# Ledger of designs, part 19: VHH binders against Uncharacterized protein F13C5.5

Target 1, 168 residues: Uncharacterized protein F13C5.5, of Caenorhabditis elegans (o76565)
Amino acid sequence: EICPMDKHAICNTGHLSCTCSVSQEDEAPVPEISCNALIARDLETGNFPVVSVEFDLNNSAEALEEFPEDAFRDKISSSLRVDEEDVIVLRTSCVGTDDTLTIQFVILKKDTNSSALPFAIEDLIDAESIATRMKAMGHLSQIANLDVDTIEYTEELVDLEFEPSNLE
Below, E stands for the ipSAE of ESMFold2; O stands for the ipSAE of OpenDDE; V2 stands for 0.75 times the mean of E and O plus 0.25 times the DockQ between their complexes.

## First folded at step 16 (VHH)

Design k41 (from k37 with E54A G56D; framework vhh_3k1k_2; at its last look DockQ between E and O 0.86; V2 from the best seeds 0.59)
Fold by OpenDDE, look of step 17:
Structure k41 (fold): chain B 168 residues (1-168), chain A 119 residues (1-119)
Amino acid sequence: as target 1 above (168 residues)
Amino acid sequence: QVQLVESGGALVQPGGSLRLSCAASGFTFSDYYMRWYRQAPGKEREWVAAIDWAGDETSYEDSVKGRFTISRDDARNTVYLQMNSLKPEDTAVYYCAADSDLYEGREYWGQGTQVTVSS
């Protein structure tokens, strides 16, 4: 089962590979930098806008042991007609429930230099716009064979699972 | 000049059928995601149906599933909404919308066409 997570989660690929979830049950050390380090935070609030997708795991996730990130990114990229590499997953979280999975991600603007880390907020497509578009598509009731419960945008990343720290 | 022009709206009896058309011009139609919206009196505009870029995927709001069908003809730069088994609750101004990819972030709307379902 995807939740609860018994291992650290690594998201994205290549130079963008990062830790998007930390599991208390995992005896292994955290292998990558936190994904929040990929985005430059607002100097005053410490926040940045993200798209948040909440999945209901009660039915569709029985056969899945981990979050199908590749399928997720593929569906997002194909539906919105953006490059898959521009879809950056920042959080995978089961915090609070065993039957709900929350995925938080951003999408880079076109022609953004992917090597210029951390990304500025101005390098991201507006999260509210993305969420609004996704809601209006209708066919995104399922993503990567997971049932979508809610799509929204938020100014805050959820804490890393079992390790509440968005500061590192 | 970008234009979306809806047509086909009319007064019909409950159980009747209508076919709405939305003719597009001034942009590359095949590069846009097409949607139909409606706004009933005193209510907010709501999403009704959508069809993807290639016309392979369609989606509908729950209240119109099985009754409405969205389709597109890229050769004619037109998107359609076939409405069957119409109900009084379907009375609204129907709007066509065209959406580009998120990189461009373009969205175009028509002026709307009135659909009235009444006995």
Scores: ipSAE 0.697, ipTM 0.871, lowest interface PAE 0.6, mean pLDDT 92
Fold by ESMFold2, look of step 20:
Structure k41 (fold): chain B 168 residues (1-168), chain A 119 residues (1-119)
Amino acid sequence: as target 1 above (168 residues)
Amino acid sequence: QVQLVESGGALVQPGGSLRLSCAASGFTFSDYYMRWYRQAPGKEREWVAAIDWAGDETSYEDSVKGRFTISRDDARNTVYLQMNSLKPEDTAVYYCAADSDLYEGREYWGQGTQVTVSS
């Protein structure tokens, strides 16, 4: 499979499409939840402001089996000096080519209740400000041992789609 | 009050060296990411070098790599830029900048120090 994220839902909409999931712990694992449930997107466009990081995988090991999400969040949080738990990955996308990976994320404001879903824009640190600061850091040309191609602010989320169906 | 004061700018011959200093006060220096920028006449301010919170990671724009070295001395609350093999195109006002953690989201700038490389 093209998207190597074992811990994220894979929509199989194409070999180059990925999804992510959020799980909650109780006595039994909760059902997979689309990352769409994490955010209060614009009602008509589906837009939501995020930081988008594109990785160039051409120089990476061929055996990339899963995105190292924990290492990614650790690098982002240490570089920006925020709590790792406030870094929320919303999209992991392989769409386009085998040799690129796009990660879209947001960061919660300090003292935001991380269980109060869905997050609104007001719960989040301004994404354009995050992207601007990250581009100025220079040492973020590699994150989690992956080569960074671009860091940009965008409002265009990669689509994730789940529609449960049942036959009665 | 937070203050950044650059010093060390001078007129120097091509091939010469200068050491710029940026003295900081009014904050806990080790809590800040430090950067140098420069602005040549009629051009936009451009990034030159950066050093992280602990001084473990440094980065440079390509045209100064190998010639400039950024460092920090947290005991003296000072960031340095050692500039070697200076060229006329290095002529600019050099600015020091400091970034807080992202929650605070503050950045601070100094007033700049003039570096002129000419024979």
Scores: ipSAE 0.435, ipTM 0.658, lowest interface PAE 1.7, mean pLDDT 74
ESMFold2, look of step 16: ipSAE 0.408; ipTM 0.648
ESMFold2 (binder alone), look of step 16: mean pLDDT 84; pTM 0.850
OpenDDE, look of step 16: ipSAE 0.623; ipTM 0.824
ESMFold2, look of step 17: ipSAE 0.424; ipTM 0.648
ESMFold2 (binder alone), look of step 17: mean pLDDT 84; pTM 0.852
ESMFold2, fold request of step 18: ipSAE 0.405, 0.374, 0.383; ipTM 0.629, 0.612, 0.610
ESMFold2 (binder alone), fold request of step 18: mean pLDDT 84, 84, 84; pTM 0.848, 0.847, 0.850
OpenDDE, fold request of step 18: ipSAE 0.572, 0.620, 0.594; ipTM 0.813, 0.833, 0.836
ESMFold2, look of step 18: ipSAE 0.390; ipTM 0.619
ESMFold2 (binder alone), look of step 18: mean pLDDT 84; pTM 0.849
OpenDDE, look of step 18: ipSAE 0.592; ipTM 0.781
ESMFold2 (binder alone), look of step 20: mean pLDDT 84; pTM 0.846
OpenDDE, look of step 20: ipSAE 0.566; ipTM 0.773

Design k42 (from k37 with D31Y; framework vhh_3k1k_2; at its last look DockQ between E and O 0.50; V2 from the best seeds 0.00; counts 0 for: pae E 2.002 > 2, grease 24.7 > 24.2)
Fold by OpenDDE, look of step 16:
Structure k42 (fold): chain B 168 residues (1-168), chain A 119 residues (1-119)
Amino acid sequence: as target 1 above (168 residues)
Amino acid sequence: QVQLVESGGALVQPGGSLRLSCAASGFTFSYYYMRWYRQAPGKEREWVAAIDWEGGETSYEDSVKGRFTISRDDARNTVYLQMNSLKPEDTAVYYCAADSDLYEGREYWGQGTQVTVSS
């Protein structure tokens, strides 16, 4: 079962790899840097514009042990016709529920310098626009064989259950 | 100049059929995701059908599944909506929409064509 998560979840690949979820009962140090280190927050407002997808795991995810991130990114990239490497997953969360999975992600603008971490908000495609487009695509009612319950724009990242160190 | 022009709207009896066309010009048609919307009087515009970039994937609103078929002809820069088994509740102005990839972030709309289903 995807939820509840019983281990740390690592999101993305390569140099953009980060911890995007932490097990609720995990007291061990987080081995990877937080996804918070990938994108710079607005220091004044604290806002963090992202696309948030909520999945209903009932009747769709019983056979899955973990979030199918690659399939998710592939579906997003193919549907919106963006490079898969530009789809950055920042959160995978089951907080407060066993039957709902929340994924939060952003998409880099084309030709963004991927070595210049953290990315600024200006380096991202407008998340509200992305969410609006996705809502208008009926085939995105299911992503990576998971039933989509809601797609929304939000300026708030869901909290990690444990805040990992970003110093390493 | 970018233009989407819908046609084929008409008055038909319940159970009848119509084929809507949306002719595109002024942009590279094959690079756009195409959709049909409709808006009934006093209601919000609602999504009806979509077809992806290569025409390989289609999707439909639940109320039109099995009755409507979306297709595209890139050679003619046209997207179609075949509507069968029409019902009075299908009465609306039907709009064609073209969406680019998110890097470009372009969206175009037609002026709409009236479909009326009445006995």
Scores: ipSAE 0.466, ipTM 0.757, lowest interface PAE 0.9, mean pLDDT 88
Fold by ESMFold2, look of step 16:
Structure k42 (fold): chain B 168 residues (1-168), chain A 119 residues (1-119)
Amino acid sequence: as target 1 above (168 residues)
Amino acid sequence: QVQLVESGGALVQPGGSLRLSCAASGFTFSYYYMRWYRQAPGKEREWVAAIDWEGGETSYEDSVKGRFTISRDDARNTVYLQMNSLKPEDTAVYYCAADSDLYEGREYWGQGTQVTVSS
């Protein structure tokens, strides 16, 4: 029922840790650098190609307080046969309602140095190819015990509310 | 030289069955995600079924679910599409496609095989 978005949600804990959701400005200092800092976004629009997964939380067995990112990353990496460390979560957001959760992520190409920031589009596996592959998989209708509603390619990153770096 | 060669397309009566084969060569078959597509006259090519390289997980377009079965034989480098309860709407050229893992990003297509379902 309740969206598992915190005031400042941290993604990629232990590996490229960054703030991937900001719902309140009044908590200072910001706990981690913005996930915007991981990627070389379009200078004019702030756009960047990502895979966007929307979860329908209406029938979740229990209200979630926190997104189960470890289970998500494990399922994505094992299903797509990529290294878990290459799966980089950029957004965890409850866009527009408490019953919908949106996760946006990218995957590094093999042998990309995960410390060579910011990642450019050419450092990443083509997001449209990832989304196409995932949509054709029958076992991705549920990830981390959450019902998947849609899997889409997009260039429109969900805004980090209160984060000045959303547009460079 | 990479090749995907479909076979088994035929004229079949409504309600009948047909088995398509796609023989692969020139790449490491067991590392590839295999798919079937079809293209009806005057229509765009559409996805039909897919089979994963790990565990053999399968997925199907809704209109063929329960009637078609995709399978693979890695020892023979071949993917199959078993088509049961065929309908005139299934008339199309059927294409086999192979995708590598995402790190390599390679994609191959066959030439297609004609399936016609008609009285």
Scores: ipSAE 0.363, ipTM 0.675, lowest interface PAE 2.0, mean pLDDT 82
ESMFold2 (binder alone), look of step 16: mean pLDDT 83; pTM 0.847

Design k43 (from k37 with Y103W; framework vhh_3k1k_2; at its last look DockQ between E and O 0.67; V2 from the best seeds 0.00; counts 0 for: pae E 5.8 > 2)
Fold by ESMFold2, look of step 16:
Structure k43 (fold): chain B 168 residues (1-168), chain A 119 residues (1-119)
Amino acid sequence: as target 1 above (168 residues)
Amino acid sequence: QVQLVESGGALVQPGGSLRLSCAASGFTFSDYYMRWYRQAPGKEREWVAAIDWEGGETSYEDSVKGRFTISRDDARNTVYLQMNSLKPEDTAVYYCAADSDLWEGREYWGQGTQVTVSS
């Protein structure tokens, strides 16, 4: 089961499947570090511009027990010359296929106050620019020893399995 | 003012070679990630090749890999695209682009140079 944060460890299947969501369904407030609480999504669609990386797990040489988020953030930050702390993973999803893993992330602009939640689009580096640069990098065919299948800009976040009701 | 000027585009027979140059001015060239793109008539602009800051790491779109070589000369503020074994499908306007680090978000484009590969 791969989940990017302590409170987002709800896993949908017994192998490499998870979504980023809260793990305690009876909590009234959304935890400050919930993936949904990190960004100011479009109120009608739930959309938010992100970079989406899809990994092909069919040829992975090692069984994954947990998504290597730190190694992912290390590779992204070193490749794009940004600070690791500014790489924010919003979604980790294996739902829909056992052979793929989808990671959606954003990067904070330089000098953005990382405690000023939720982040708006203007707080973030343009996601389409990030995706374009990553696609042009030949050394990003593997990240954290996982084969990259696709890198794309999207505004459609994958769904979380559990969301606090205060969003309704 | 920032300027990127491509040159070297020409009419070439299939199997021929061309070398494109992109001369840069108005910014610190060694700090910039350099790319080549192309746009065929009626198509969207597509990435062709890239070369990283100072380290010179290169990458290529699959259809040009092994035929095209990107290089840079930081002392002359110039990026090159050596194109060998040219095919009719390589016909396009070729653009160079420069990216600062992502934090500044600055992207500069040249005006393009026409490459035509035809019998």
Scores: ipSAE 0.034, ipTM 0.347, lowest interface PAE 5.8, mean pLDDT 71
Fold by OpenDDE, look of step 16:
Structure k43 (fold): chain B 168 residues (1-168), chain A 119 residues (1-119)
Amino acid sequence: as target 1 above (168 residues)
Amino acid sequence: QVQLVESGGALVQPGGSLRLSCAASGFTFSDYYMRWYRQAPGKEREWVAAIDWEGGETSYEDSVKGRFTISRDDARNTVYLQMNSLKPEDTAVYYCAADSDLWEGREYWGQGTQVTVSS
């Protein structure tokens, strides 16, 4: 089962690889860099604009032991016509529930310097626009064989169970 | 100049049918994701149907599923909305929208066409 998570999860690939989930039971130091280090918050508001997808795991995820990230990113990239490598997952969370999975992600603008970490808000496609588009695409009611409950724009990242001190 | 022009709106009785057309010009039609929206008086604009770039995938709002069909003809730069079994609740101004990929972020809208369903 995907939820609850027994271990911390690493998201993305290559130099964008980061810890995007930490289990409540995992008090050991997180070896991977936190996804918080990938994108800078708005310095004035503290906001962190993202697309948030909530999945209903009831009747859809019994056979899955972990979040199918690759399938998720593939579906997002194909549906929105963006490069899969530019879809960055920042959170995978089961906090508070066993039957709901929350995924938060952003998409890099084309031609963004991927080596210039952390990314600024200006380096990202507008998350509200992404969410609006996704809501108007009925075929996204299911992503990676998971039932989509809600898609929304939010300026708040869900908290990790632990906040690792691995920003450096 | 970019232009989307809707047509086909009319007054029809409940149970009737209409076919809306949206003729596009001024941009590469095949590079755009096409959608229909509608706005009833005093209500917010709502999404109705969508068809992807290649025309191989369509999606619909729940209230119109089984009654409405979206299609596109790239040779004529036109997107259609076949509306069957019309209901009074379908009364609205119907808008055509063209959307590029999210990287380009271009979106174009028509002026709308009035559809009225009344006995």
Scores: ipSAE 0.083, ipTM 0.509, lowest interface PAE 2.5, mean pLDDT 87
ESMFold2 (binder alone), look of step 16: mean pLDDT 82; pTM 0.838

Design k44 (from k37 with L102F; framework vhh_3k1k_2; at its last look DockQ between E and O 0.71; V2 from the best seeds 0.00; counts 0 for: pae E 2.2 > 2)
Fold by ESMFold2, look of step 16:
Structure k44 (fold): chain B 168 residues (1-168), chain A 119 residues (1-119)
Amino acid sequence: as target 1 above (168 residues)
Amino acid sequence: QVQLVESGGALVQPGGSLRLSCAASGFTFSDYYMRWYRQAPGKEREWVAAIDWEGGETSYEDSVKGRFTISRDDARNTVYLQMNSLKPEDTAVYYCAADSDFYEGREYWGQGTQVTVSS
């Protein structure tokens, strides 16, 4: 496994990746819209309230070469009865142990203009409410055929070391 | 006004059965997914079962799986919990809860119905 720098969430050589992450410049193009460009995070702390889902990869670690983001978004939107376009994945991280995967996402409020970037906290459904209600549903022990370990609210967004703030 | 009214709670012997009902009013019932919770003396309220707004997907807490069945009748605005093979551990106040889609972020709760399992 090859991952640059301590806080970089996505390995640039294809072990696990998401479309909203920055890879090292020399081998992979940066997506036109970076995940940092999607949100108006706090300039001092880098914090932003998100729902954080941790997956146990023990049964799927070698079969998972890339995160199935479309299947994840589809399961979230259908289970929560929200539009798929309102589910915004901000981080996909395998840093830590090689048996866990962390996904951080937010959901836009109904009828929010999805092109009005960057999104502020008031554009989003309250992340703590989402996390609490997801846990209460009881049928989200698997998402996209991955075993869910935890669903929790956090303000500690995984930092992308080389991406400038979307507010700068 | 929104109202959830549970009924069917009773005293039963171990191994017995009960069927709980929760009648809903004040909202479009088909737009809501429904859940049952319970709270035993001295414990926190815990989730028991859920049924989605499409009426096809159900889920259960592990200790009740195979013994309890949740169902809904959208024509009568009612959700049910069929409880079989009851054990003393099932003694609790059972609550009905309703949620709309996640855009609204609102939950409604009933007052609860007492289930007691004892010899």
Scores: ipSAE 0.270, ipTM 0.535, lowest interface PAE 2.2, mean pLDDT 73
Fold by OpenDDE, look of step 16:
Structure k44 (fold): chain B 168 residues (1-168), chain A 119 residues (1-119)
Amino acid sequence: as target 1 above (168 residues)
Amino acid sequence: QVQLVESGGALVQPGGSLRLSCAASGFTFSDYYMRWYRQAPGKEREWVAAIDWEGGETSYEDSVKGRFTISRDDARNTVYLQMNSLKPEDTAVYYCAADSDFYEGREYWGQGTQVTVSS
């Protein structure tokens, strides 16, 4: 089962790899760099614009042991006609629930220097626009064989239980 | 100049049918994801139907499923909305929208066409 999560989860690949989820009540140190290091918050507001997808795991995820991130990114990529490598998952969370999975992600603009970490908000495709379009695409009622409950724009990231070092 | 022009809106009786057309010009039509929206008086604009770039995938709002059909003719730069079994609740101004991929970041809208379903 995907939820509850039993361990910290790593999102993305390569230099964009980061810890994007934590187990509830897990007191073990986070082994990887936090996804917070990938994208800088707005310096004035502290906001972090993202697309947030909530999945209903009831009747859809019984056979899955972990979030199918690759399938998720592939579906987003194909549906929105963006490069899969530009789809960056920042949060996977089951905090407070066993039947709901929340995924938060952003999409890089084309030709963004992927080595210039952390990315600025200006390096991202407008998350509100992405969410709006996704909501108007009925075929996204399921993503990676998970039932989509809600798609929304938010400027708040789900908090991680731990704050790993971002210096390394 | 980019232009989307809706047509086909009319007054019809409940149970009737209409076919809306949206003629596009000024951009590469085949590179755009096409959608229909509608806005009833005093209500927010709502999504109705969508068809992808290739025309191989369509989606519909729940209230119009089985009654409405979206299609596109790239040779004529036109997207259509066939509306059958119309209901008074379908009364609205219907808008056509064209959306590029997010890398291009372009979105265009028509002026709308009035559909009225009444006895």
Scores: ipSAE 0.427, ipTM 0.728, lowest interface PAE 0.8, mean pLDDT 87
ESMFold2 (binder alone), look of step 16: mean pLDDT 83; pTM 0.848

Design k46 (from k37 with S100T; framework vhh_3k1k_2; at its last look DockQ between E and O 0.87; V2 from the best seeds 0.00; counts 0 for: pae E 2.2 > 2)
Fold by ESMFold2, look of step 16:
Structure k46 (fold): chain B 168 residues (1-168), chain A 119 residues (1-119)
Amino acid sequence: as target 1 above (168 residues)
Amino acid sequence: QVQLVESGGALVQPGGSLRLSCAASGFTFSDYYMRWYRQAPGKEREWVAAIDWEGGETSYEDSVKGRFTISRDDARNTVYLQMNSLKPEDTAVYYCAADTDLYEGREYWGQGTQVTVSS
């Protein structure tokens, strides 16, 4: 299973990788910085506009131990003709089931300083426009050899249940 | 200025064929992702087919798969939609569209060409 714990998701900062989380700090590589630190979320709701991609894992992911983030970013960037470095994965989550994987991401505007954290909504390409274009493209029924179930715009960012800290 | 002009729409019998053309001007054609949409009377515009920047990937809405073929000729700045085995439900105004890269986020639309499938 790519994500055996369906209520938790933690990713690495710095665009290195996004790995399904564990419920405790001591089992898997702990992320260097919480993905929550990448974005300027709404302080009251935790909401942030993202593109949400749900994968159906029934046919594809039994042997897969880790989300193939590089292949995902390659497909997104080539399909939308943006720089791969501007595709920022914020969440990899198995919320609600062990045969569904949810990826939430944003794309930086051209010429945005990728070191200027946290990213605000105005630093990002409008997520609804991204989702609309992706739905219209038709050839995104698979990404990174995983079957796509849905692509949608949402402001409901997946919550992190356990948030390890590498900062003091 | 950017322009997209569709042509080739006609009245045809069920089971017939048509080839639509979309001539583009005012931009570097090879830099654009090209799509076909259609709009039947009283319905919203719906996606039909798309072809990527080099013609390497094509995609189709399920109801037209195996019947329609999208292609592009970058030397003539033209996108085509070959429509075979036409059905009455294919009756619509057909539009071509061109998308920039996502950074610019611009899209351009033609004025449409009418396709009518009827006995």
Scores: ipSAE 0.324, ipTM 0.581, lowest interface PAE 2.2, mean pLDDT 75
Fold by OpenDDE, look of step 16:
Structure k46 (fold): chain B 168 residues (1-168), chain A 119 residues (1-119)
Amino acid sequence: as target 1 above (168 residues)
Amino acid sequence: QVQLVESGGALVQPGGSLRLSCAASGFTFSDYYMRWYRQAPGKEREWVAAIDWEGGETSYEDSVKGRFTISRDDARNTVYLQMNSLKPEDTAVYYCAADTDLYEGREYWGQGTQVTVSS
């Protein structure tokens, strides 16, 4: 089962790899960089604009042990016609529930310098625009064989249950 | 100049059929994701149907599934909405929308065409 998560989850690949989820009871050192290090918050407001997708796991995820991140990113990239490598997952969370999975992600603008970490808000496609577009696509009622409950724009990242100390 | 022009709206009786057309000009039609929306009096605009760039994927609002069919003809730069088994609840102004990928982020709308279903 996807939820609850028993282990730290690593999201993305390469230099964009980060720890995007942690178990509530896990106090072991986090091996990867926190996803908070990938994207800088708005310096004026402190906000963190993202697209948030909530999945209902009750009827769609019984056979899945882990979040199918690759399939998720593939569906997002194909549906919105963006490069899969530009789809950055920042949070996977089951906090507070066993039947709901929350995924938060951003999409880089085209030709963004991927070596300039952390990315600024200006390097991202407007998250509200992304959410609006997704809501207008009826075929996104399921993503990666998971039932989509809600798609929304938010400026708040869900908290990690454990704060990693490997940012150096 | 970019233009989307809807046509085909009319007054029909319940159970009747209509075919809406949306003719596009001023842009590369095949580069756009096409959608139909509708807005009834006093209600918010709602999504009705969508068809992807290649026409291989279609999607519909639940209330119109099995009754409405969206299709596109790239040779004529036109998207269609075949509406069968029309109901009074389908009464609305129907709008055509064209969307690019999110990198470009362009979206265009038509002026709308009135569909009225009444006995």
Scores: ipSAE 0.516, ipTM 0.749, lowest interface PAE 0.9, mean pLDDT 87
ESMFold2 (binder alone), look of step 16: mean pLDDT 82; pTM 0.832

